# Designs tried in a protein design chat: VH-VL binders against Laminin subunit gamma-1 (lamc1). Part 26

Target 1, 169 residues: Laminin subunit gamma-1 (lamc1), of Danio rerio (Zebrafish) (Brachydanio rerio) (q1lvf0r505to673)
Amino acid sequence: RDDEGWKGKQRDDSSVPVQWSPSSGEISLISEDYFPIYFVAPDKFLHNQLLSYGQNLTLNFRIQRHDARLSAEDVVLEGSGLRVAVPLIAQGNSYPGEETQTFVFRLHDTTDYPWRPTIKHADFQKLLYNLTSIMIRGTYSAQSAGYLDNVSLVTARRGPGTPARWVEK
Short names: E, the ipSAE of ESMFold2; O, the ipSAE of OpenDDE; V2, 0.75 times the mean of E and O plus 0.25 times the DockQ between their complexes.

## First folded at step 19 (VH-VL; framework fv_tislelizumab)

Design q2 (from n4 with light chain D53T E55F S56T; at its last look DockQ between E and O 0.77; V2 from the best seeds 0.00; counts 0 for: pae E 2.02 > 2)
Fold by ESMFold2, look of step 19:
Structure q2 (fold): chain C 169 residues (1-169), chain A 118 residues (1-118), chain B 107 residues (1-107)
Amino acid sequence: as target 1 above (169 residues)
Amino acid sequence: QVQLQESGPGLVKPSETLSLTCTVSGFSLTEYYVHWIRQPPGKGLEWIGYIYHSGSTNYNPSLKSRVTISKDTSKNQVSLKLSSVTAADTAVYYCARLYEYWGYFDYWGQGTTVTVSS
Amino acid sequence: DIVMTQSPDSLAVSLGERATINCKSSQSVSDEVAWYQQKPGQPPKLLINDASTRFTGVPDRFSGSGYGTDFTLTISSLQAEDVAVYYCQQYYKRPHTFGQGTKLEIK
């Protein structure tokens, strides 16, 4: 199956099958409806990810149709009872298209990286200390598909010359 | 011009099935979803459901066991059947067009009043 | 089901004055709220989408705001033709749900 434990979910918690392409290495979500469907990250990206504070969440994404409807909650993080989200184009990312693009989201609370709602420096760190959910919206219109690959969550380095282990898909 | 028009019997006896038709013009049922929404006298709006392009349906759980929605794209018609009606089903019934795929309704029919009475 | 609760149930406002209608959801719906106006004997008419975006052709005296659970519709200078019942609607999760309505009258 090799979907790496990624699951599909609608906002009402109903499950949607994630599809896997062995030839491209992508996972996909296919919509018939206009309600958003999210890729839900597996455990390897969750729990104590405090060392990723100030680092990037990176993903490769493309859509089948160019008529995308963005939202306030295209990438969602939950942890320690806190929840923040951004539109897919936040932080200078381009609109999604039919060709794969890299999207980069800095895990930081400054104005340059505007997660909503705005939370304190310490609260963003608490969120990452007990990260319980990462959701990446996969479908942006009806009767269309979204394709996700190469999700990476970078960890901070420990002192000069000794790299910390980063988390990636 | 985009138009929706509900039609059907205005009076239905308790325990019987009400049956309504929404006829649309100015847009294609292959491109837009049409939903059914009702409004009991002096009360608010209640979403009933719609039919996907695939033929699958999505119904309000409160009505699901009694509702059937179907469509005929060649006739530009969407149909609603509600079985086993009671006085609580007395309402104005609207069909409404979903704005693109955004979740809200930009065009509504004038509504048709259905009274459930013996 | 997400419950949308409007307040007040009715209000009376003098012509040219400001009217404010509130809508509260039982859980977060982000900005995915629409507002409708319904005049007597007519179907609802879309006013606001995405909490704050005025739909095409709607007069600029209508505005909306809110995010999460608390939303408002404001009519900045009430006109006689604004007498109606106003409804909020969430489209964040199925089923779509509407507020119970707020009747707006001229004082």
Scores: ipSAE 0.551, ipTM 0.830, lowest interface PAE 2.0, mean pLDDT 88
Fold by OpenDDE, look of step 19:
Structure q2 (fold): chain C 169 residues (1-169), chain A 118 residues (1-118), chain B 107 residues (1-107)
Amino acid sequence: as target 1 above (169 residues)
Amino acid sequence: QVQLQESGPGLVKPSETLSLTCTVSGFSLTEYYVHWIRQPPGKGLEWIGYIYHSGSTNYNPSLKSRVTISKDTSKNQVSLKLSSVTAADTAVYYCARLYEYWGYFDYWGQGTTVTVSS
Amino acid sequence: DIVMTQSPDSLAVSLGERATINCKSSQSVSDEVAWYQQKPGQPPKLLINDASTRFTGVPDRFSGSGYGTDFTLTISSLQAEDVAVYYCQQYYKRPHTFGQGTKLEIK
């Protein structure tokens, strides 16, 4: 195993190398200042993800320090010219900490799941139909690393309640 | 109480180096960032740059080749040097505080006027 | 660089009336926008952060709204002391950039 094709990216689109820890299996990013660096999902999570509509994006995440500066764009989805995002604590998730936590995000346009900006039902499906980017914020404070692991995108299958999980590792 | 104060020569000749110092009190340079921002007469605000806690720096690309920011934590001072100045560098120069968890400037110095003239 | 464009460049409003200043970013900056008030001979003073959060000590007649590319600063009831130049600023990514400013005067 390795970084599984995950990349690092800043908001100015500059590339940042992702570090992989063989001992823990985690990938990590670190920033020198307060601007965030994002994990960029590999191709296997992208393209036609319409069957993930209403399903969960899950990830294991921890930060080196307890202090975190959250933002409205901690998890970002892009597709079909559309962009939606949520803070990491959205949808009942807890603040990140030094211990690994599982974060869960339902891929749905309902107001109960406050992806911003709010888009129409059809547009959210359009976004997933041609999903071009999934970005997960890796850094939340200066000179402190964030660690990502076990990213999963659940897809619905035909039949009552039989989801398939795409697991990173 | 939080305070920032800019100081340095108010007059600089063209092609010379502008040198300013920001002296802070009421907070630590190990916890907060100090940024430099300037304002030409009658114009808007232009961000110049800042220095990381690590000592690394980040500058506005428009000024990067001419700007040097440094700090002396023991003296609570952050310095700005701008080389090869022209009349376009005439401005009020501010130092401002930024808390890393905020990203905006909550406290500003009173500013110091620097005029570039032969 | 992200360009912040304010409108209008100047505004005259009667005392007690609402003043509205707009700021548009060249790309989405989420909610990472601040508003500043600057009076002559003074440094900018922080009014609003994170697009809609009023900073400590700022009168409640000041409010901010917006997300993405369109932002608004509103003074619900203009006071004489509100005469100033107002600036929006994004801190979404480097370099930090400001709007060109809006001069607010009493009509």
Scores: ipSAE 0.848, ipTM 0.920, lowest interface PAE 0.6, mean pLDDT 94
ESMFold2 (binder alone), look of step 19: mean pLDDT 92; pTM 0.930

Design q3 (from n4 with heavy chain E100P, light chain D53T; at its last look DockQ between E and O 0.69; V2 from the best seeds 0.00; counts 0 for: pae E 2.3 > 2)
Fold by ESMFold2, look of step 19:
Structure q3 (fold): chain C 169 residues (1-169), chain A 118 residues (1-118), chain B 107 residues (1-107)
Amino acid sequence: as target 1 above (169 residues)
Amino acid sequence: QVQLQESGPGLVKPSETLSLTCTVSGFSLTEYYVHWIRQPPGKGLEWIGYIYHSGSTNYNPSLKSRVTISKDTSKNQVSLKLSSVTAADTAVYYCARLYPYWGYFDYWGQGTTVTVSS
Amino acid sequence: DIVMTQSPDSLAVSLGERATINCKSSQSVSDEVAWYQQKPGQPPKLLINDASTRESGVPDRFSGSGYGTDFTLTISSLQAEDVAVYYCQQYYKRPHTFGQGTKLEIK
């Protein structure tokens, strides 16, 4: 129904408008420059998210144009004064394209293609205990757009092997 | 082949405006950004800024009150004006092509030396 | 502004030996560091992007590494033509900033 509190930011903390499409239900960022623009998650994804440790952050994403240039920091988590990041292709995800794809990132310190810098499991748990920022890079080339939908933060009710719950919309 | 060439007066008086032109060939200013970077004698490099396709600019905060960058895509030219110059603005001035997907410079002009002296 | 600090300011290395140049940023710049070679009277020449990716046409004796704040340019077997000043540059945030340069000479 709306952008649901999602904001657009560049690395220098400048604000960029997030656009909403009622017909597709997507939010988008339009590139004006080579400099990356990030979707910044609203409060419902933040604060105490410790139950998501070892679970997935899931999102649907596509770009307007092919030939994306990925970075080491396409998805960024901050919490408890800690910061970790991964490229979009981390953990077996495919390169983004013009067709919507699902991207899955396990919130765990030991994964194939790990979050960087490497931190101990206790620190990753501290990060999620006071999660202050989730940033998802929206633009991957000059003068293009990125489209984001269905962001979900899975929770474990009682640790591994319990039903996971989605924290989306 | 990609080429960039800076041109302009080599000597500028203090308090006046330095005006330089970068002429490009082998690529289109509608597809690539060109940045200005300067180098004082015997010293390192300082990024000045650029103009992008919408006409908006991004300048180094240390210089932004005195800098104007413009372009004329039909002439394949990017221009730099720096007002109220002092001896500290004496440098070799480069224009450089930004790699289209990232923030580093794959082609540089030969540079033009500007001396600020009365 | 992100400060890029190179070390050493200058070095001399014997022909055929390994040369190592370091660059440290005042804050994390991920892997978004480029290295340039500059000879007297010439513009800088791009050697390495994204900390470790060699540009086309750059000899394979040049290599880069690093992530976060600490970056290294290595020339594995120094040639006479490698005498120059070398600069690192971060492009993680604007303004894009360069190191002060490292002068490399043959002993």
Scores: ipSAE 0.593, ipTM 0.833, lowest interface PAE 1.9, mean pLDDT 88
Fold by OpenDDE, look of step 21:
Structure q3 (fold): chain C 169 residues (1-169), chain A 118 residues (1-118), chain B 107 residues (1-107)
Amino acid sequence: as target 1 above (169 residues)
Amino acid sequence: QVQLQESGPGLVKPSETLSLTCTVSGFSLTEYYVHWIRQPPGKGLEWIGYIYHSGSTNYNPSLKSRVTISKDTSKNQVSLKLSSVTAADTAVYYCARLYPYWGYFDYWGQGTTVTVSS
Amino acid sequence: DIVMTQSPDSLAVSLGERATINCKSSQSVSDEVAWYQQKPGQPPKLLINDASTRESGVPDRFSGSGYGTDFTLTISSLQAEDVAVYYCQQYYKRPHTFGQGTKLEIK
C-alpha cells in the first residue's frame, strides 16, 4: 500500500507533498497557516463517473485538533468546465475531530444536498461524465494536520431498465 | 484589552529603508498572526504580508523583493522593513491581528504615517 | 491576484434610507469576503466576515450577502455615524486584496 497517487494542492495551484503513514494507512497534509491545503484525488476516481450520479462519495477523515474552520469549499468537484462544492458538514455530516469519522456526500444536484453553486441536474451529470478533479480539504486550522483514508466513489450497477440520459448543452 | 500600536520614524529618505515596529498587548503572538497593511493618502488598502509562528514569512508578491517581516515574541513585537523606498511608499502603515482560523482582520493599530521625502 | 471592484465609488444617501454597496471579485472567492468601515483618521473597522456574518457590536442595520463573485453590503437605515469609506476584502487566497473603497455620505 502507498499514497495511491494522491496529491496536495493549495488554492493558488501550488503543489504540496502528501505524507503517508505506513502504520495507519492514512495520508496527511499539514498547513502552517489558515489557508487550506487540499487532497487531490488520483486518476482512478476521475473521468466518466456518470454512474456515480445519485451515489455517495465516502471518506474517512480526522484532524489533528478538535477545532476547525470550515468553508463552503471543503469538498470540491470539477468537470466539464463546472465546479461545485460543499462544506465538510454538509448533508448531515458531523464536524471533523481528532477521531476518524466517515463522511458521506451524495453526488446529486437536489437542493437537499447544497452543492454550490446550484446547477441543473443535466449539468451535474455532465460534470460527473467528465470529472476532472475531486478535492478534499485536508487542513482546517493553522499549524494543523488532516488525515484522509478509505476514499470511495460508489457507482450504480447497471439494471435491466433504460439508462438515464442527460442533454448536453 | 486587545491593542496594536505601530511605531517608527515618520520620515524616510528615498532609497533608504523604512523600519516600523508593531507592539501588541492583550493577546499572544504564539496564538495570533500580525499582518502589515498600508494605505497611501486618499487611496485604498494594500496588504503587505505577515510572519508565521514558525518564523517563516509570506509577502505580497508586489513587494516581496523589498519586504522583511520579523518578530520578537518575548517582546510582543512584529517588525516591518521596506527597502529602497520611493514616494510611492508614502502611506499610513497598519498592523492588524488575524486569528489563525480566519482570513480577516479583527483588530487594527491606529496606524503610523510614513512619508518618503528628500 | 484577485481583483475586488466596488461600486459605486461614492454614494450619497438620505438619513434613514437604504445604502447599498456592491463588490465584485475577478474570480470566485466563495463566501470568504469581509467588509470594513473606515472613518477619517481611523483604521478600518471590521463589520462583516464570511460575506454575511456580522461582527459583535455591529448594529443590525448592517448586513452582508453574496457568494462567488458578487457581494453586497447593505445599511438598511442610514445613520449620521455611518458616514465613512467602506472596503470589501477577499481572503480566499493570497495575496489578500481589498476593493478600492466606497465613500458613503449623507445626501
Scores: ipSAE 0.829, ipTM 0.916, lowest interface PAE 0.7, mean pLDDT 93
ESMFold2 (binder alone), look of step 19: mean pLDDT 91; pTM 0.914
OpenDDE, look of step 19: ipSAE 0.817; ipTM 0.915
ESMFold2, look of step 21: ipSAE 0.511; ipTM 0.815
ESMFold2 (binder alone), look of step 21: mean pLDDT 91; pTM 0.913

Design q4 (from n4 with heavy chain F27Y L29I T30S S54R, light chain D53T; at its last look DockQ between E and O 0.73; V2 from the best seeds 0.00; counts 0 for: pae E 2.9 > 2)
Fold by OpenDDE, look of step 19:
Structure q4 (fold): chain C 169 residues (1-169), chain A 118 residues (1-118), chain B 107 residues (1-107)
Amino acid sequence: as target 1 above (169 residues)
Amino acid sequence: QVQLQESGPGLVKPSETLSLTCTVSGYSISEYYVHWIRQPPGKGLEWIGYIYHRGSTNYNPSLKSRVTISKDTSKNQVSLKLSSVTAADTAVYYCARLYEYWGYFDYWGQGTTVTVSS
Amino acid sequence: DIVMTQSPDSLAVSLGERATINCKSSQSVSDEVAWYQQKPGQPPKLLINDASTRESGVPDRFSGSGYGTDFTLTISSLQAEDVAVYYCQQYYKRPHTFGQGTKLEIK
């Protein structure tokens, strides 16, 4: 195993190298200031993910320091010109800490799942149909690492939604 | 009590270097970031830059080539230098506190007026 | 750079009435917006952070809302001491940028 193609990115689109730990299997990011750095998912998680509608995105995550300030954009999905995000503690997830925790996010647009901004179910499906980015916030404080492992995007045999009628070029 | 206070020459000649100092009290500059922000007369606010915990700096791209921010932890002071000043650099200059979890400024100095004039 | 555009540039509101100031960002900044109040001869004072979180000591009549690109500062019942220039600020990414300011006066 290696970093599996995961990359680091800041909100200003600058690239940051991801560190790989062979012993733990984790990838990590560290920020020198208060701006977050995101893990950027590799291509295998992207493209047509319509069958993941209503299914879960799961990840193992921990932070070096137990003190952290969460944001509205800790997990970000982009596709078809749309962008939605949730805090890490969304959907009943626990506050991140020094111990590895599993975080679960259901990819659904209902009000019970607080992806923001709120978009129509058809648009959420469009987003997944042409998923171009999954970003997971790696850093929550300056000079403190975040550690990511075991990211999984669950797919159904058949998606519950209406198939998209267009493909964005 | 948290206090920030700017100090320096109120008058600078064109092409010279503006030098200001922010003296912080009530907390250690090692625990918070100190930013510089300026406000031209009758205008809005422009962010100048800050210094990282380890001493690295980040500046507004519009001023990057002329700005230098440094700190003296022993004196609990942060310094701003702006080279090659013009009349456009006339402004009230503020230093402000920012905690490492924040992107906003909770404490500000009273500001110091700097006029660029011959 | 992310451009923050406030509207209106100036606003006159009667005492006791609602004052509404808008701020629009050139791109989505999530909820990472702060609001400041600045009175003449004083530095800006932080009122709201994270778009809607009121700072300690700030009167309840001040509230913030918004997400993405559209943000609003509301004063539910304008008081005389609220006369000031108000600024929005994004801290989503560098460089930090401010709105041009809204001058609030009593009608």
Scores: ipSAE 0.822, ipTM 0.917, lowest interface PAE 0.7, mean pLDDT 93
Fold by ESMFold2, look of step 19:
Structure q4 (fold): chain C 169 residues (1-169), chain A 118 residues (1-118), chain B 107 residues (1-107)
Amino acid sequence: as target 1 above (169 residues)
Amino acid sequence: QVQLQESGPGLVKPSETLSLTCTVSGYSISEYYVHWIRQPPGKGLEWIGYIYHRGSTNYNPSLKSRVTISKDTSKNQVSLKLSSVTAADTAVYYCARLYEYWGYFDYWGQGTTVTVSS
Amino acid sequence: DIVMTQSPDSLAVSLGERATINCKSSQSVSDEVAWYQQKPGQPPKLLINDASTRESGVPDRFSGSGYGTDFTLTISSLQAEDVAVYYCQQYYKRPHTFGQGTKLEIK
């Protein structure tokens, strides 16, 4: 099993098994019920991620069935006691389909489809300073599955002198 | 045309088991979930629970020690049993359809009144 | 359990005037709130889902809003047929919970 430390949870914190496919390299969640199940990111994506402010969270995702019903909380960030979320189609992303698509979410308080609820610039940075949870919704209908791959948290690695941006997984 | 109809006895003695049946027409209970919800006289609504299509159940924790929900797919029926009833279990009992695997109820039965008394 | 608290418990509004009913959750439920209308001797009738989405066939004088913990049902111009008890319901977590109800009367 190589789920890379990803876990599956429902909103009541109950655990759900994450499946791994050696042939595709994807992890998946299989729905039993109408309540959503989330992929929960491992520690390497968490803690002090302030350098990712203004950068992208990128992921590859597909669904088993074309009948996805999105929500306001398809991608959720928690940190420093703050919580923000967006639907999968936020910020110009396409509806998920049966073929893998790349989804991009800018980690910034102002965007063309903002994180909800709206929080101040300083609070978004505070959230990323002590990031405690990244959840990516995996299931969008009953008796179906969602498949996640290639999650990347881009970081603006600081260099000497003035602030700079770099890309990092 | 979706219809739900509750049936069962109107009077149940304390300490006995209340048994109700929801008969569904217009869809299969394997495709849309049926929930039980009750309303004491002059009071608000309390969600009781449901049975999943594979037979697993989810019950309100406040009632789960006394509740059994079952289904009969061949008759398109969902049943509720509530054991060890008291006067506090007097209520109108509704069955309701969950909208398209989402957590709100778009079709309700007319309800059946159950009175628990000596 | 997530507690849904409605306010007021009852209100009286003149015909044609605006009625406002509030619902507050004990924790965030995102937009996963439904509103129901219940007339005496009848089952509840679904009006609003996902905080603001009106059900098919519901008059457009009914509107809902809110996100997180604070939700509002508004009737922009009260009609005689709108006299009922109104309930909010969260479906963010199990068990599903309802507010205690708000009785709406003609003043």
Scores: ipSAE 0.420, ipTM 0.779, lowest interface PAE 2.9, mean pLDDT 87
ESMFold2 (binder alone), look of step 19: mean pLDDT 91; pTM 0.913

Design q5 (from m4 with heavy chain F100W; at its last look DockQ between E and O 0.66; V2 from the best seeds 0.00; counts 0 for: pae E 2.8 > 2)
Fold by OpenDDE, look of step 19:
Structure q5 (fold): chain C 169 residues (1-169), chain A 118 residues (1-118), chain B 107 residues (1-107)
Amino acid sequence: as target 1 above (169 residues)
Amino acid sequence: QVQLQESGPGLVKPSETLSLTCTVSGFSLTEYYVHWIRQPPGKGLEWIGYIYHSGSTNYNPSLKSRVTISKDTSKNQVSLKLSSVTAADTAVYYCARLDWYYGWFDYWGQGTTVTVSS
Amino acid sequence: DIVMTQSPDSLAVSLGERATINCKSSQSVSDEVAWYQQKPGQPPKLLINDASTRESGVPDRFSGSGYGTDFTLTISSLQAEDVAVYYCQQYYKRPHTFGQGTKLEIK
């Protein structure tokens, strides 16, 4: 395995290469200052993800330093001209730390899952139907790396069956 | 207490290089960033740039070709050079502090007026 | 660059009345907006960060709100010492940009 198509991106749309660690299987990004750099999901996570509505996006993540400043846009979804985002600690998730943690985000428009800005039910589905970007903030402090692994987008199956998981390691 | 103080010539001739120094106290340049921001008379604020802890720099694209920022950590000083000045570069020049966490400026120098005139 | 546009350019408000200053960004900047107060002959003073977080020592009559592209600084009851020029600033991405400023005066 390698970086499997994950890319790095700044808010000015400039590209940043991700680093891949063969020993840990993690990909990483590092920033010199407070501006965030995002992991950009590969194509296999994108396009028609309507079946992921109400399902979970999960990821393993850790940071090099204990302290981090979170933002309203730590996880960002874009599709159909719409954009929604949450802080990393949204939906009951803990603050990132030096140890790998699993972060879980339900892809739902309900007020219990505060994707911002708030959009209508139909628009959230529209976003997922034509999902063009998933971005995960990689850096949370100056000169400190963030490490991403095991990103999974759960999709609903027909009937009461077990959801399928798309895993990126 | 945190302090920033700008210093340098208040008058510069056109086409020459503006040179300013920001002297800080109450904090370390290894922990905080010092940015340069200017304000033309009666106008708003324009961000100029800053220097990373590594020594690399980041400038406003509008000024990038003419700006050089450097630092001397041992002297707690950050310097600004702006080449090929014109009347449009007449302004109050501020240095301001920003930590490694956020993007706002919590402490500012009093500013130093620089007039470009022949 | 992200353009920050304030409105109005100038505002006159009676003592004790509410003053409202708006700031609109050319693109979404999430909540990454700061507000500054500048009095004549002084540098800007930080009032609000992250759109709505008041800095220590800033009177509670100052408040900030907004998310995305529309932001507001509110002074609930204008005091004489609040006469100044106010600036919004985004730190969402480089380069840092400021609004053009709003001059607040007593009516």
Scores: ipSAE 0.816, ipTM 0.914, lowest interface PAE 0.7, mean pLDDT 93
Fold by ESMFold2, look of step 19:
Structure q5 (fold): chain C 169 residues (1-169), chain A 118 residues (1-118), chain B 107 residues (1-107)
Amino acid sequence: as target 1 above (169 residues)
Amino acid sequence: QVQLQESGPGLVKPSETLSLTCTVSGFSLTEYYVHWIRQPPGKGLEWIGYIYHSGSTNYNPSLKSRVTISKDTSKNQVSLKLSSVTAADTAVYYCARLDWYYGWFDYWGQGTTVTVSS
Amino acid sequence: DIVMTQSPDSLAVSLGERATINCKSSQSVSDEVAWYQQKPGQPPKLLINDASTRESGVPDRFSGSGYGTDFTLTISSLQAEDVAVYYCQQYYKRPHTFGQGTKLEIK
């Protein structure tokens, strides 16, 4: 089964099975309860991800029930003892629906990218230096499902022989 | 209109089982959860638990060994049994409807007083 | 379990004056706090959800604020009908827990 090591967890750390669909290639979480169930990212997205600072976390997501209620903690990052979160619609993303949409979250501390709590530039980098958890909320009501695909964590790469310059004129 | 109403004996002897029923109208037990919450005289609120649509249960750990919650969807009823009661179980017992999306209680019954006395 | 601690346990406020009730959680609960009003002999009534969102039909004088561990319910101009006990509740983690209550009276 190709869930790629994704796990399902509730906030009390209880495990929930992640489902996989061969026909759609999606993983899903199915709610029995009003408590949020999160997709928890596997190790390949974790540890030292400092190269993703100022870059995007992207994901494809849809829900079974189109009248979902969002929260302050729909996407959660933890690292170096720090924790930040955003609603799913943060940073200009559309409300989720029954059709798959791409959601984009820039991993940056500026007020244009409203991660909560607001933390300083150095602390956001410290968080990504030792990233211990990425959680993406999958369920938005007591009897619904959420479907996730194509999660990517973009990195800033230094090309061979290219100066490491991050400012453009 | 959404309504919840608790019913059951107001007096229960120590060591016996307290048995209450919540009758609901204006919504479906197949769509909404009903929880039990109690309030000892002059004290605060204590969450007891509820039953999932699947039939599994979720109880407050402090009461778990003594609590049984069941549901009869065809009768629009949710039942509470609390075994081996003592004077500490004297309280007003409420049933309350969980909001569709979140963990707050948007509608409450009027409550029923249960006194545990020898 | 997440402990919700209210302060003060009781207060008396003159009609038309501002009443402030605080609730502190033992760990972060984001904004997932509700406030209830309970008048004598009645069940609790939901006032505020998600820390600051008023329920339909709740007067504008009631407001809530907070995020993380510190939450506040404010009544901007106390009315006689506001005499009650007020409870906060977290729904961030199981089990659901309530504050011990704050009794509000007119002076």
Scores: ipSAE 0.456, ipTM 0.783, lowest interface PAE 2.8, mean pLDDT 87
ESMFold2 (binder alone), look of step 19: mean pLDDT 90; pTM 0.899

